# VHH binders against StAR-related lipid transfer protein 4 (Stard4), part 1

Scores and structures below are computed, not measured.

Target 1, 199 residues: StAR-related lipid transfer protein 4 (Stard4), of Mus musculus (Mouse) (q99jv5)
Amino acid sequence: ASISTKLQNTLIQYHSIKEDEWRVAKKVKDVTVWRKPSEEFNGYLYKAQGVMDDVVNNVIDHIRPGPWRLDWDRLMTSLDVLEHFEENCCVMRYTTAGQLLNIISPREFVDFSYTVGYEEGLLSCGVSVEWSETRPEFVRGYNHPCGWFCVPLKDSPSQSLLTGYIQTDLRGMIPQSAVDTAMASTLANFYSDLRKGLR
Unless a header shows other numbers, all headers, positions and changes below count from the first letter of the chain; antibody chains aren't numbered by Kabat.
F, E and O are the ipSAE of ESMFold2-Fast, ESMFold2 and OpenDDE, as the mean of both directions, binder to target and target to binder. V2 is 0.75 times the mean of E and O plus 0.25 times the DockQ between their complexes.
[cut] marks letters that were taken out.
The coordinates of atoms that the task and the answers printed are left out; those that the model quotes come from them. Centres of patches stay.

## First folded at step 1 (VHH)

Design A1 (framework vhh_8k46_1)
Fold by ESMFold2-Fast, scan of step 1:
Structure A1 (fold): chain B 199 residues (1-199), chain A 125 residues (1-125)
Amino acid sequence: as target 1 above (199 residues)
Amino acid sequence: AVQLQASGGGFVQPGGSLRLSCAASGRTFSSYAMGWFRQAPGKEREFVSAISWSGGSTYYADSVKGRFTISRDNSKNTVYLQMNSLRAEDTATYYCAADSYEYLGSWDSSEYDYWGQGTQVTVSS
């Protein structure tokens, strides 16, 4: 319905932002992370991109809410599906580990998640929703529109290009330098961990 | 690429002091956050301390807070670890590492792109 349509359109808009509007935040082997000021909150919209040595369906199946996510993702400490509307659409609650020697304490998120076809590949996207039930040991964070595009490489059908957009309000009182460091590192680690998980 | 060479280790009695140095060669050293890690025989590699690219932010493991001080001299491409009030439990090979992200160091060893060979510190009577 309207939430899935708006979310999809927002991610496609992010995917259309011109190269010169992005600034490199971190560049490691096989992954580049960029950022630009967010138009949703007082923080950044991050973009990450790298090549996966696997096909689109397998890559996205490891990312979308499901049984394999916790097996490879070092940041995510729990994942519960709260409401399941379709096989490709749910509301999930997940928690993240503390970061930077617990300067960023563990967070909890409640997200609407939607996976849909995009060009010759897939888009798995999400956005936080209001949810009254909370776990007191976690700070409730908020994900503005986020998502992962995965498309086949034209000249290498066993490989795919994975592009992510992450826009997270961690909330609480955290130094901006700590937030910036954690976000860039999280995205680089996401690629490293996923690559190992795809085996 | 950055190449790192750690030095300054040795033998010292409990309560003594040592200063470790990590000399970097290559471009962009001043853009990198730097970290010190240690590994004792039969144990996992442990975070010790980190320093941001500018030296404006420093981080310490709880086990070394108040005893160790990390600093850097970007004009000499060197990071230092001043170790005071040494204990037998500090015995380990100490490694310096460089993180390509310039804001702040990390406690997570997997964040570091470049590693030195290490320098042995032995604290015994």
Scores: ipSAE 0.000, ipTM 0.103, lowest interface PAE 19.4, mean pLDDT 83

Design A10 (framework vhh_gefurulimab)
Fold by ESMFold2-Fast, scan of step 1:
Structure A10 (fold): chain B 199 residues (1-199), chain A 125 residues (1-125)
Amino acid sequence: as target 1 above (199 residues)
Amino acid sequence: EVQLVESGGGLVKPGGSLRLSCAASGFTFSSYAAAWFRQAPGKEREFVSAISSGGSTTYADSVKGRFTISRDNAKNSLYLQMNSLRAEDTAVYYCAAGPSDEWLEYLASGDYDYWGQGTLVTVSS
């Protein structure tokens, strides 16, 4: 419970960061990605934002841990729910595909996940936790607080605004420029893939 | 036979524009990520721009806002639209193609499967 409250408050704090604190990292059709130096580690806090042609509940249901995530997310190669605490709260382990001709080898993450109401919409957030069991095919990465806000668009009842905050330490010996390039691309592709998955 | 052939290079004045083309043959271009690199006289080869098999793009800071990479899979072609050219853009431009999963927007290693022979771009009066 304590972890869920702290995580939620941290994401709300990120969502309140002034627009002039962010610098554009990547802008492609229908999605903008920004970044600022992370206060959690030697890397960046990324922000991504774009419009979804779907309602809040359906968008978040495709994002949070569950049966639909692997159907559309090209980066995620597996997802196992390790512990269920409540309907909206779990610990999950997931893996990601290699990137940049395998300069970034496949990663594994073990995250606490929490989904809660936020204003007229939803917030699905997560943070990595300690987990002793490792698999040799993967490098264990670490997600500092991250999450997805989804709120309805005013005067557009079939549309919603999806805003993400991602703060990932991929670990290992990877040049930071390669990590930064892959992170911006991953967020842009997340929106493209989700839009196709919702249709 | 697998090959990439660049074209469209030439002499242009500062502030001018050029469009480079790269024709791919002998492999399934649509399944590959593709990129433009350049090498100025007396300097090392540097990254310019890349495009994934799915169409996502990324650019070096020095060209961002001035250059646009695009692809036409039906024509097995890669393009680089270069606007607001500067003397510092003078270089031989190389087309490259490498393995892509859908997440690749930038092939940072430079370890591409296929490389073209290059096309010279000279920005001078």
Scores: ipSAE 0.000, ipTM 0.106, lowest interface PAE 17.4, mean pLDDT 83

Design A11 (framework vhh_8k46_1)
Fold by ESMFold2-Fast, scan of step 1:
Structure A11 (fold): chain B 199 residues (1-199), chain A 127 residues (1-127)
Amino acid sequence: as target 1 above (199 residues)
Amino acid sequence: AVQLQASGGGFVQPGGSLRLSCAASGFTFSSYAMGWFRQAPGKEREFVSAISGSGGSTYYADSVKGRFTISRDNSKNTVYLQMNSLRAEDTATYYCAASPTPEELFEYLRSGEFDYWGQGTQVTVSS
């Protein structure tokens, strides 16, 4: 199977995990973050969910690799498309800001990205790939399968439900409490930042 | 849903004492570090003191060391600032704030890590 098919199937599998397997990591107004031990590495698979006051296509267009992402995402400091295969498929390199006063130093990721239809909405997903070029100012992190599902709300088609699955190996020697704090907070911030960027 | 309510300010003469309280609601209080900050008219907001979630660790600004004591009662969801030997220079609006910074990272806590801020309580030290 192609990388896009395997990635899509993995995210659909995550989306089917039973509620009782998740533990609440952070709950703030209008967004809940859960986590469970990852089956891919010695860390966590995070799930975040919240309502967006916008239609599916506009929400996903702000998330997928493209010109809008850096306008609203406080964590992402650069985004370069290295290879593009189709409008919905590319390899990108992006960097993230240092976190917790640089206890977590800036990271760099090289991800395959794929956006596809899912039910009446969209799925934008990604997974890190091997890339030989490194930049010494960044630590190369690794994203195991990650993605964002966005579907229309049943009773309000001008609104959508955004569900994310994030599974990031930050690498390096970082205290586990710092990783746990940063992951939960950045997912909550993702929603508040995106909501501001859409309006 | 999250609220921080500071109280206990007032007018006091130099050398006097005041105890400030900050009542918290809407989050798991014992999991959050708490801090006190102050701002005098025309000045930038200044760090005063912080306490870890368990109360096992505290930090003080040099200007208040030996005079102020921070404490918390996790059963009451309240953080306190006991202010002794007050000086005219302590006149300010005092704010309490909460940070999700865990116990193990408390020593690295900075003002940018405080997610929630309360309404201020005014302290005026004057003869």
Scores: ipSAE 0.000, ipTM 0.133, lowest interface PAE 16.5, mean pLDDT 85

Design A12 (framework vhh_8ghr_2; at its last look DockQ between E and O 0.01; V2 from the best seeds 0.00; counts 0 for: pae E 13.3 > 2, unsure alone 57.5 < 65, placed apart)
Fold by ESMFold2, look of step 2:
Structure A12 (fold): chain B 199 residues (1-199), chain A 127 residues (1-127)
Amino acid sequence: as target 1 above (199 residues)
Amino acid sequence: EVQLVESGGGLVQPGGSLRLSCAASGFTFSDYSYIGWVRRAPGKGEELVARISPSGGSTSYADSVKGRFTISADISKNTAYLQMNSLRVEDTAVYYCARDYEWGYDSLGYEEAFDYWGQGTLVTVSS
């Protein structure tokens, strides 16, 4: 029915994709990044997973739109909440820094964001929506359904397992190898930067 | 500025085939804009027949046409297609091409996401 319900159900579907459909794209320390062809666009769905040394609520509070995101995420250069609907959902606009010696120029995204319970933890998910205002210093990217599942570890409830699904169309004319490098590197750096931010 | 122009309709016998085209102008195909084919028989409501992301990411079909119709797109020509095989009398309708940006957040739901429509092309299936 609602955009929130459709988005949530899509992320739950991704979280049920069988292990043998995934190909490893990158491993850095205890973080693994996989990918598979996207069913939403002509590109890839990336999966990332790693353990966080914090409880679900604090981990997700550092990821969802809020006061902490810009403090730790070196790629994100700005974040504005454009509209609120409820306590757990909004429309936000954010920007990212240039990557790979500016082969990938700065991007902006306008996303609907929704956070909801999932098992013993939380799911924070989003998808880009149309927004007519563009700014010349940014390329408008597009996030197909993306999100972060965070659940407590059964044997260590002060730790959480953080699993992300990312489907970003960076748009523009970008070499294929640069796209693959940027996406895998962004996900690996996300985990390392978030861990530092939680300390 | 945005235009969608359908072509390829006509009269065909049951069991026959037609290929509809939807030429887009005023925008470049994007992943937040899906192209849909909607049909309307005289005196009946609208039925979403098929949808595609023009960048080739996803397709979907109504149960009534699944296995008989195929939607596709050619990004280089800015054109979407509907291949209709094994046509039946009940497929007789005016077929519209429409742009759909599926992810909306206002109080009006998904059904109002189609923002640009073509003028339609008539498909008649009869002996």
Scores: ipSAE 0.000, ipTM 0.227, lowest interface PAE 13.3, mean pLDDT 82
Fold by OpenDDE, look of step 2:
Structure A12 (fold): chain B 199 residues (1-199), chain A 127 residues (1-127)
Amino acid sequence: as target 1 above (199 residues)
Amino acid sequence: EVQLVESGGGLVQPGGSLRLSCAASGFTFSDYSYIGWVRRAPGKGEELVARISPSGGSTSYADSVKGRFTISADISKNTAYLQMNSLRVEDTAVYYCARDYEWGYDSLGYEEAFDYWGQGTLVTVSS
């Protein structure tokens, strides 16, 4: 309970960061990605935003741990729920595909996941937790507090605004420039893939 | 209004040369990270042919065109170019000019990577 509350508050703080503190990292047709130096690690906190042509509940159901995420997210190769808790909380383990022509090898993440109401929408957030079981075929990455805000558009209730905050430490020996490029692109692709999944 | 207008396409024999132009209006090249040429052959998906950073001048090419094609940009004219030499039959495609604020190499969907595309110009290489 204390973890979920702290996590939620942290994400709300990120969501309150003023626009002038962000730098554009990638701009595509329907998505903008910003970044700023993270206070949690020697990397960047990324902000991504785009409009989804679907209602909040369906969008978040496709994002949160569940049966649909693996169907549309090309980067995710496996997803297991390790522990279930009350009030939309769980510990999940997931793996990612390699990126940038194998410059970035596959990663494994073990995250606490929490989904809660936010304004007229939802917040799905997460943070990596320690997990003793290791698999040598994967490099363990670490997600600092991250999450997705999804709220309905005021003028179009059938659409929603999806805003993500991501600060992932991939760890290992990876060129920082490659990580930055991959992260911005990954976030843009996330929206594209999700849009396809929601069809 | 943002526009990318390609020109210079046409019919050419194998071994011949063409120079494509991409005239941009409604925005400035230097405001974007990359200008690219993407081609689509009949029955095939998109292939990134070449890209250039307008501000830095750095270039990259697909392996299939390396050594034969040269991308360049004239910032003063807000125009990008693709010099195509030693053309082959397999180079036959519609060539699109596109812009991107930042392009990622892990993207397999080029339509999703670029935020604006021209209408394209047809290049036909045939004997």
Scores: ipSAE 0.013, ipTM 0.280, lowest interface PAE 8.0, mean pLDDT 88
Fold by ESMFold2-Fast, scan of step 1:
Structure A12 (fold): chain B 199 residues (1-199), chain A 127 residues (1-127)
Amino acid sequence: as target 1 above (199 residues)
Amino acid sequence: EVQLVESGGGLVQPGGSLRLSCAASGFTFSDYSYIGWVRRAPGKGEELVARISPSGGSTSYADSVKGRFTISADISKNTAYLQMNSLRVEDTAVYYCARDYEWGYDSLGYEEAFDYWGQGTLVTVSS
């Protein structure tokens, strides 16, 4: 099987996990973040969900690799497309800002990215791949399969429901409590930032 | 320089056991790679015998060896192992240690096969 098929199937499996397997990690106005122990590494699979005041295509266009992402995402500091396979499929390298007073120093990720139709909406997913060149100012992190499902909101076609699955190994020597706090806050901030970007 | 060095092959009687080792250098098992054992017997094609994700802990085995062979990895030693029990004459082959990435791709965006191979170690099962 291709990497895109394998990745898509993995995200669909995450989307099928039963409600009782999740524990609330953070709940703020208009977004809920849950987590459960990851089956891929010694960390958590995070789930976030909230309503966007925009249609599916516009929401996903702001999330997937492209010209819009850096305009709104406070965490992402650079984005380079390293390999182009198809319009919906690439390998990208991106960097993230330091977090928690730099207890989590800036990270670098190299991810395969794939966007595909799912039911009445879209799925944009990614997973880290091996890339030999590293940059000394960054610690190379690793994203286990991750992605964003966006479907039209029931009874409100100008709105959509955005559900994300994030499963990141930040690597390095970081206290687990700091990682857990940063991940939950990052996901809540993602929704807040994206909402402001959709204008 | 990426290198995989096998050891532990040899001559053994049917029903016996051998433990193969694969010492890796030039990369770490924390790179989310897979390590596989591939065997090649005279007049036969390659058979993937066992595969492990050292960081993830997942393992898989060919039907021909399930229940007899166990693959494992020691991340601190950067070494993978193949414990072979209840050996049969049909297990006679050159055993290669090979590295693959969990999420591989090529220039077309497809899944890639193993990218680095050891030199192989001969296992002969004979009475």
Scores: ipSAE 0.209, ipTM 0.608, lowest interface PAE 3.1, mean pLDDT 87
ESMFold2 (binder alone), look of step 2: mean pLDDT 75; pTM 0.758

Design A13 (framework vhh_7ocj_1)
Fold by ESMFold2-Fast, scan of step 1:
Structure A13 (fold): chain B 199 residues (1-199), chain A 124 residues (1-124)
Amino acid sequence: as target 1 above (199 residues)
Amino acid sequence: QVQLVESGGGLVQAGGSLRLSCAASGSIFSDYAMGWYRQAPGKQRELVAAITSGGSTRYGDFVKGRFTISRGNAKNTVYLQMNSLSVEDTAVYYCAAELDYGLWSESYDSYDYWGQGTQVTVSS
């Protein structure tokens, strides 16, 4: 389908952006987060990268829409699959917890999700789509193209390299400074939480 | 590690004003987002106002235009100026702090701190 091809190509373009175009937003042990101005909206494209002590298939199975995501993801409070297109392709609705003492109130996203092979690993990616139903407890946010690349480490086959690209418009009346501050820590916490969730 | 102590609550007549203060100790105050929540009898705890370390603010729908949150980093204190008080503002007011994510820590859960609360009673 047109949407899956365009989404995949966009994420591969992000993955090809040169190192000197990124600014370090946060660097803690075992994860680095960078950002650059987004070309899609008035915000940032974030990149995060770190090593997982697990194989590609297990890492991505915990990230893609499915029964395990809510078991470990601290930010995500619900996940509903709204439509199935193919085995690796769906539309999902998910919600997120409030952040910064609810300066960022709970959000709702409706995303097309697609998982495909990439080199000797996997890419799980998503982009928000229009969806008419809204829920009054949530502000509808919008994910511009986002995704997770996971590839085996050459010299350590039991480990993988996880690289994420996140490009979220939280919408509503939020100061951009609050969004920028929350995003870097949210991505670092994603790695910490995922590592604890892996079995 | 942050400890929060609220003060300034009490009894006030409808149409009056109160200023709540929340003094923070134990950590660098300027790194924290600060907020005020309230809980009335029989109701859930709700957001009154919040302010980031950079000064950006958010208010609950029922207090917009009447309440103002501000911070004094030199005194490690956040303030809530409450004007045009009504009986519906009667509640226990809680101060809250969350590390303003410029400096990350291992546990997200450890970032939320709460004071013990201060009672505000508005009489007609």
Scores: ipSAE 0.000, ipTM 0.254, lowest interface PAE 14.6, mean pLDDT 82

Design A14 (framework vhh_7n9e_1)
Fold by ESMFold2-Fast, scan of step 1:
Structure A14 (fold): chain B 199 residues (1-199), chain A 125 residues (1-125)
Amino acid sequence: as target 1 above (199 residues)
Amino acid sequence: DVQLVESGGGLVQAGGSLRLSCAASGFTFDDYAMYWGRQAPGKGREWVSGISWNSGSIAYASSVKGRFTISRDNAKNTLYLQMNNLKPEDTALYYCAKDLGYSEFWDSTYGMDVWGQGTQVTVSS
């Protein structure tokens, strides 16, 4: 079993979690964010879901590591592909902006990323890996298994349903209420930013 | 354990009225849009009406607009459908559904996640 197979299976497991295990964290027009306690760390597994007015391939191409992510994502400040293994598989290092007036200072992540077919759509997923070099201007965060499922809408094939699972250990000394507020708002903003970024 | 229990169906003559109820449990009712759908014998599911979590957004299928009224009571975890001026073509199994959680309401069956067992409405001519 490879890392990509284990990661894919974990995300499919998350996608199968029963509805009654989730609690609404934030609900705004066109996106709902839920959370449940993480099985991986002392934090939350977040789920976000919303409709995109675009087809699966274009939506996922804007999310996966590539030339378009930084064009629309307000949170991500840099993205470097450190190693390509194949077209759908890489190790990347990225940084995020400070949040809540810098109560959450800029973070750095080093993730294995993998994109694969899922039903009639796509899954783009990632997990942090060990990386020895750190940069002092950033706190190294850790992504437990995370990913984005995108499938065509049954009754509207020019639209797609985007479902995300995010499970981030931000590290450092941050009040839990600040983490919770930032995570829910970040996921809602992800959807609004992506909708504006789609070509 | 999400549970939706419909009631209020029955036999009624054309031009008559019925009020359907859906009792919801196992989830936070006032965080989700809710829907009424129906299925006539030998036909597929048809969306009838949808209502957002706070009743701020309401939609109806063109076939029922002006005759049916959807409403909800979040304190009682109950969804309602007031059906007036019923026609024989309204004969169907009526079921309530919980939203997938991505929109305040949706005008198709795709947005309908959890379905109840339904309540039968028969309109005689």
Scores: ipSAE 0.000, ipTM 0.115, lowest interface PAE 17.7, mean pLDDT 83

Design A15 (framework vhh_8k46_1)
Fold by ESMFold2-Fast, scan of step 1:
Parts: sequence; C-alpha cells; structure tokens
Structure A15 (fold): chain B 199 residues (1-199), chain A 126 residues (1-126)
Amino acid sequence: as target 1 above (199 residues)
Amino acid sequence: AVQLQASGGGFVQPGGSLRLSCAASGRTFSEYAMGWFRQAPGKEREFVSAITWSGDSTYYADSVKGRFTISRDNSKNTVYLQMNSLRAEDTATYYCAADFGSYLSDWEEPSAYDYWGQGTQVTVSS
C-alpha cells in the first residue's frame, strides 16, 4: 500500500478507538481534548473535538497546506510546499514558534500531507518524512500519523464537527511536563484561532 | 486540584492482611490514574501498584504481584490496596498518588504523578 493509503487507514483506526480508552487532558468551552499513550513513540496521541460554525469544505481548506493556514494559526510561522504530487497531496515544510518562554524552542517539520473524502465529509492527514536538508535555527520535530476529520453536523447543515488526532515528537531536551502542557494548550488554541479565522 | 487522604495502615503479623484506602476530593476522580508507592526507613520511594483511570489496566511491582490487589470505587472517589500474605519486607510508609491526563505509560515513575497524599504506616512484625 502507498503512503497515502497507510496513513488514511491509520487515522481511521484512531477514529475507531473506544471512548473509554481516552482520558480528558483539557476541557474548555466548546472544545474537549483527550489523550492516551502513543503506540508509535514514548509520548501521547491527542484527540480534540469541537463544533465549527461553518461547512466542511471551508473548515478543511483553512487547515490543509495552502494560502490560508498562516493567516489564522498562531503557532505556525512558515509553510513551504517542497513537492507537489497531486492536487490533494504534497510534501510540506513548516516551522512553529517557540513556546513557554522558549523552553520549547522553534521547531521544523517536514510532512507528507493528504486530503481525501471521508463519509459525508473530509479527512486531512499527515506524517513526517525523511528530508536531508535542515536549518540550524530550528530543531527538527517528528509528527507520527496525525489528521483532522470534518463531517457535517446532523440537523445543522451550516455547522460541522471537527475531530483532530495529533501525535508529535518535539525531540530535543524538553521536560515531559512542559511538552504535555504545551500540547493540550496548543490544541485548545487551534480551535479558538480557527474559529476566528473562518469569519 | 485534587487532595488525597491515605488511611488503613497499622500493625500486623507476618502472613496477615491489611486494606489501605486513598480518598480523593474533587469531582474529577474518575479522570485520574492512581498509584501506590512505599518508602522503607532510609530508602527511596519505590513503586507498588497502579490502576488506570478507567480501571482497564493494573500494574504491580514483582515483589507484591499475586499478594496485593489494587481496585477503585468511583462512587466513593476511593482507590484501595488489598495487601495479603504480608512479610516483614513490606514494612514501610505507603503513599497514594494521582496522575491526570494519561494511562500511566510510565507507571513506575514517581515523576509521572501530579498529586500525592500523606503517608500511612504499615508495620509487619511478630
């Protein structure tokens, strides 16, 4: 199977994990964040879910690699498409801002990205790939399989349900408590920032 | 924040049994994984047992496996440690600990736990 098929199947498997296997990491107004130990590395698989006051296509177009991502995402500081295979498939390099007063210094990721139909909505997913070119001002992080499911909300056609799975190895020398704090806050902020960016 | 109150310690002869309790205050007890640790005089704290927030998994130190059983009662916000076939080597102050936001991948690591209760003393002697 191709990388896109493997990645899609992995995300669908995450989406099928039973409710009782998740533990609440953060619950704020209009978004819940859960986590469980990752089976890919010594860290966590995070799940976030919340309602968007917008249709599936517009939500996913703001998330997938493209011209709109940097307009709303406070964490992402740059995004470059390194290789374009198909309309919905690319390799991108992006950078993130430092966090927690630079206890987590700026990171760089090189991800394969793929967007595909899922049920009556969309799935935009990604996974880090090997890329030899590095930039010394950044620490190269690694995203294990990650993605965003967006489906129309039943009985409310102008709204959608956004569910994310994030599994990031920040690498370097960072206390695990700092990583855990930053991840939960980053996901809550993602929803807040996206909601502002949509309208 | 969660506060933990450990109790149930005491004096017991070798071969006897004790049940320790750890009562948690707060509405989110069911979201915490719980652990028991012990510290003998002049030694470091060591892992004894842990239970995930859902109760789906339990973990035990090799020295207590088959003799101790960890359980939880969400209606009472309490975790229990049933200690059977006690030995002189089990003499220690026992501490309960809570971890929020994980399944305890590193259940043996004290640093994995966010909140700690005060100790309850267990003395096994004839």
Scores: ipSAE 0.000, ipTM 0.117, lowest interface PAE 16.7, mean pLDDT 83

Design A16 (framework vhh_gefurulimab)
Fold by ESMFold2-Fast, scan of step 1:
Structure A16 (fold): chain B 199 residues (1-199), chain A 125 residues (1-125)
Amino acid sequence: as target 1 above (199 residues)
Amino acid sequence: EVQLVESGGGLVKPGGSLRLSCAASGFTFSSYAAAWFRQAPGKEREFVSAISYSGSTTYADSVKGRFTISRDNAKNSLYLQMNSLRAEDTAVYYCAADRYLTEYWGDSESDYDYWGQGTLVTVSS
């Protein structure tokens, strides 16, 4: 089956994982982050959820590869489209800033990205693919299936519920406590930054 | 090898106080989330309190305002200060730690991969 079909089915499977399998990793005002051991690698599948004061289309347009992402995302330092398919899918290469006083050095990812309808909203998802070109200033990380579901809130159509699944192998030799701290903080910061970036 | 050893349990009258201690060997509490659970006779283990790597604390509703969790990184120890004790607090108290809960905490047994053997607290007249 196509990459997009496999990816979509995997994210829907994650979205169907029952509540009691998740454990709270971080809880701040208006965002909860959970995690469970990943079935893909020796790490965690993270789930984050929070309300956005904006409609589904505008929220997802700020998240998917496009002109808005670098405007608000403090972690992402570059984004290049390597292969352009249809309007809803591409292969992109992006880089991330160092974290925790550079205990985690800058990473580079090459991801297939796909956006599709889901219920009354949208799903924007991605997964790393192999790409031979590397840049020596970055460590190549790997995103196992990741994505963002956004659906309208009932009886509050100007608001939406954003649920994310992140499953990143940062690679290299990094202390596990640094990885865990960075992942939980990254998701909380994603929500904070996106909320400030929405127009 | 990781080991947790609880101490400080005993018999106390209602309204009294106890301080439980948990000593760690093979790792340092400053790098882990840690928690206290308890198990009353014939019941399943219940969450009591947790402290994250970042120092954030949380408490079960039944103990909120009466119990205080803390850690002393220099002594590699976790504590539970128990005030205004009630008969319903009678249980074996367990110390737990999780190497993966770095910024926040968990309130379920499955969130913690290291456990002590427990210390008995009896609250009766």
Scores: ipSAE 0.000, ipTM 0.138, lowest interface PAE 13.5, mean pLDDT 84

Design A2 (framework vhh_8k46_1)
Fold by ESMFold2-Fast, scan of step 1:
Structure A2 (fold): chain B 199 residues (1-199), chain A 126 residues (1-126)
Amino acid sequence: as target 1 above (199 residues)
Amino acid sequence: AVQLQASGGGFVQPGGSLRLSCAASGFTFSDYAMGWFRQAPGKEREFVSAISGSGGSTYYADSVKGRFTISRDNSKNTVYLQMNSLRAEDTATYYCAKDLEYWDSTGYFPEAFDYWGQGTQVTVSS
């Protein structure tokens, strides 16, 4: 099995985790964020879910590596596709803004990214890979398996249900309370920013 | 009323084993994560292990990972802590705790455990 198959299977496994395994971390208008201890590192696997007023293809096209991501994502400050393997598969390098008055300084990630069909919708997933080049202005973070499922909303096919699984090691010396606050807020902001960015 | 009854503590030599039990009543047991905490003499209370309501997920403090196993029997409303390869530094009063309700309507959830059970003393000594 390829890296893409392993990554896809891991995200589908996360998506099958029972409701009672999750703890609510943040609940704001039109988005709920849960978390559970990660099995990959000393941190959390986060789950976020909310309704988008758009069809699956348009939602995922705004999320997957491509020209539209930087237009709406307040956290992401740069995105470079380093290598294309297929239309739906690449290695990308991206950077994120500082958080909590720079208590969390800007981060850099290098991720393998893969987009594939899932049920009547799509899954866009990623995982960090080793990359030797670093930029001094950024701390290299690490994404354990992460991804976004988007399926048509059962009661309204012109809307979709977006479910994310995020499992990020920000690295460096950061207070745990800052990490916890930033992760929950980042996921809630992802939804509000994406909703404004959908065109 | 929520009640938690911890038991199974005792005296054991280094390298020995003990199994702690926590019998729960007053709530729908399978809906809540359960945890074990301990407090050693002269130290603050620390997290030991937790298990999800279904039993599908477990978490361990680094100090006990590989030696302790948490499990639950939802038909008996009981959570267990199997402690193997016990060390002198494991000496403590062990408490079981029920996690807070999952669905926080206030717009955010502070992660915490509530309803500490009656402690059970574990003493590891030669």
Scores: ipSAE 0.000, ipTM 0.151, lowest interface PAE 14.9, mean pLDDT 83

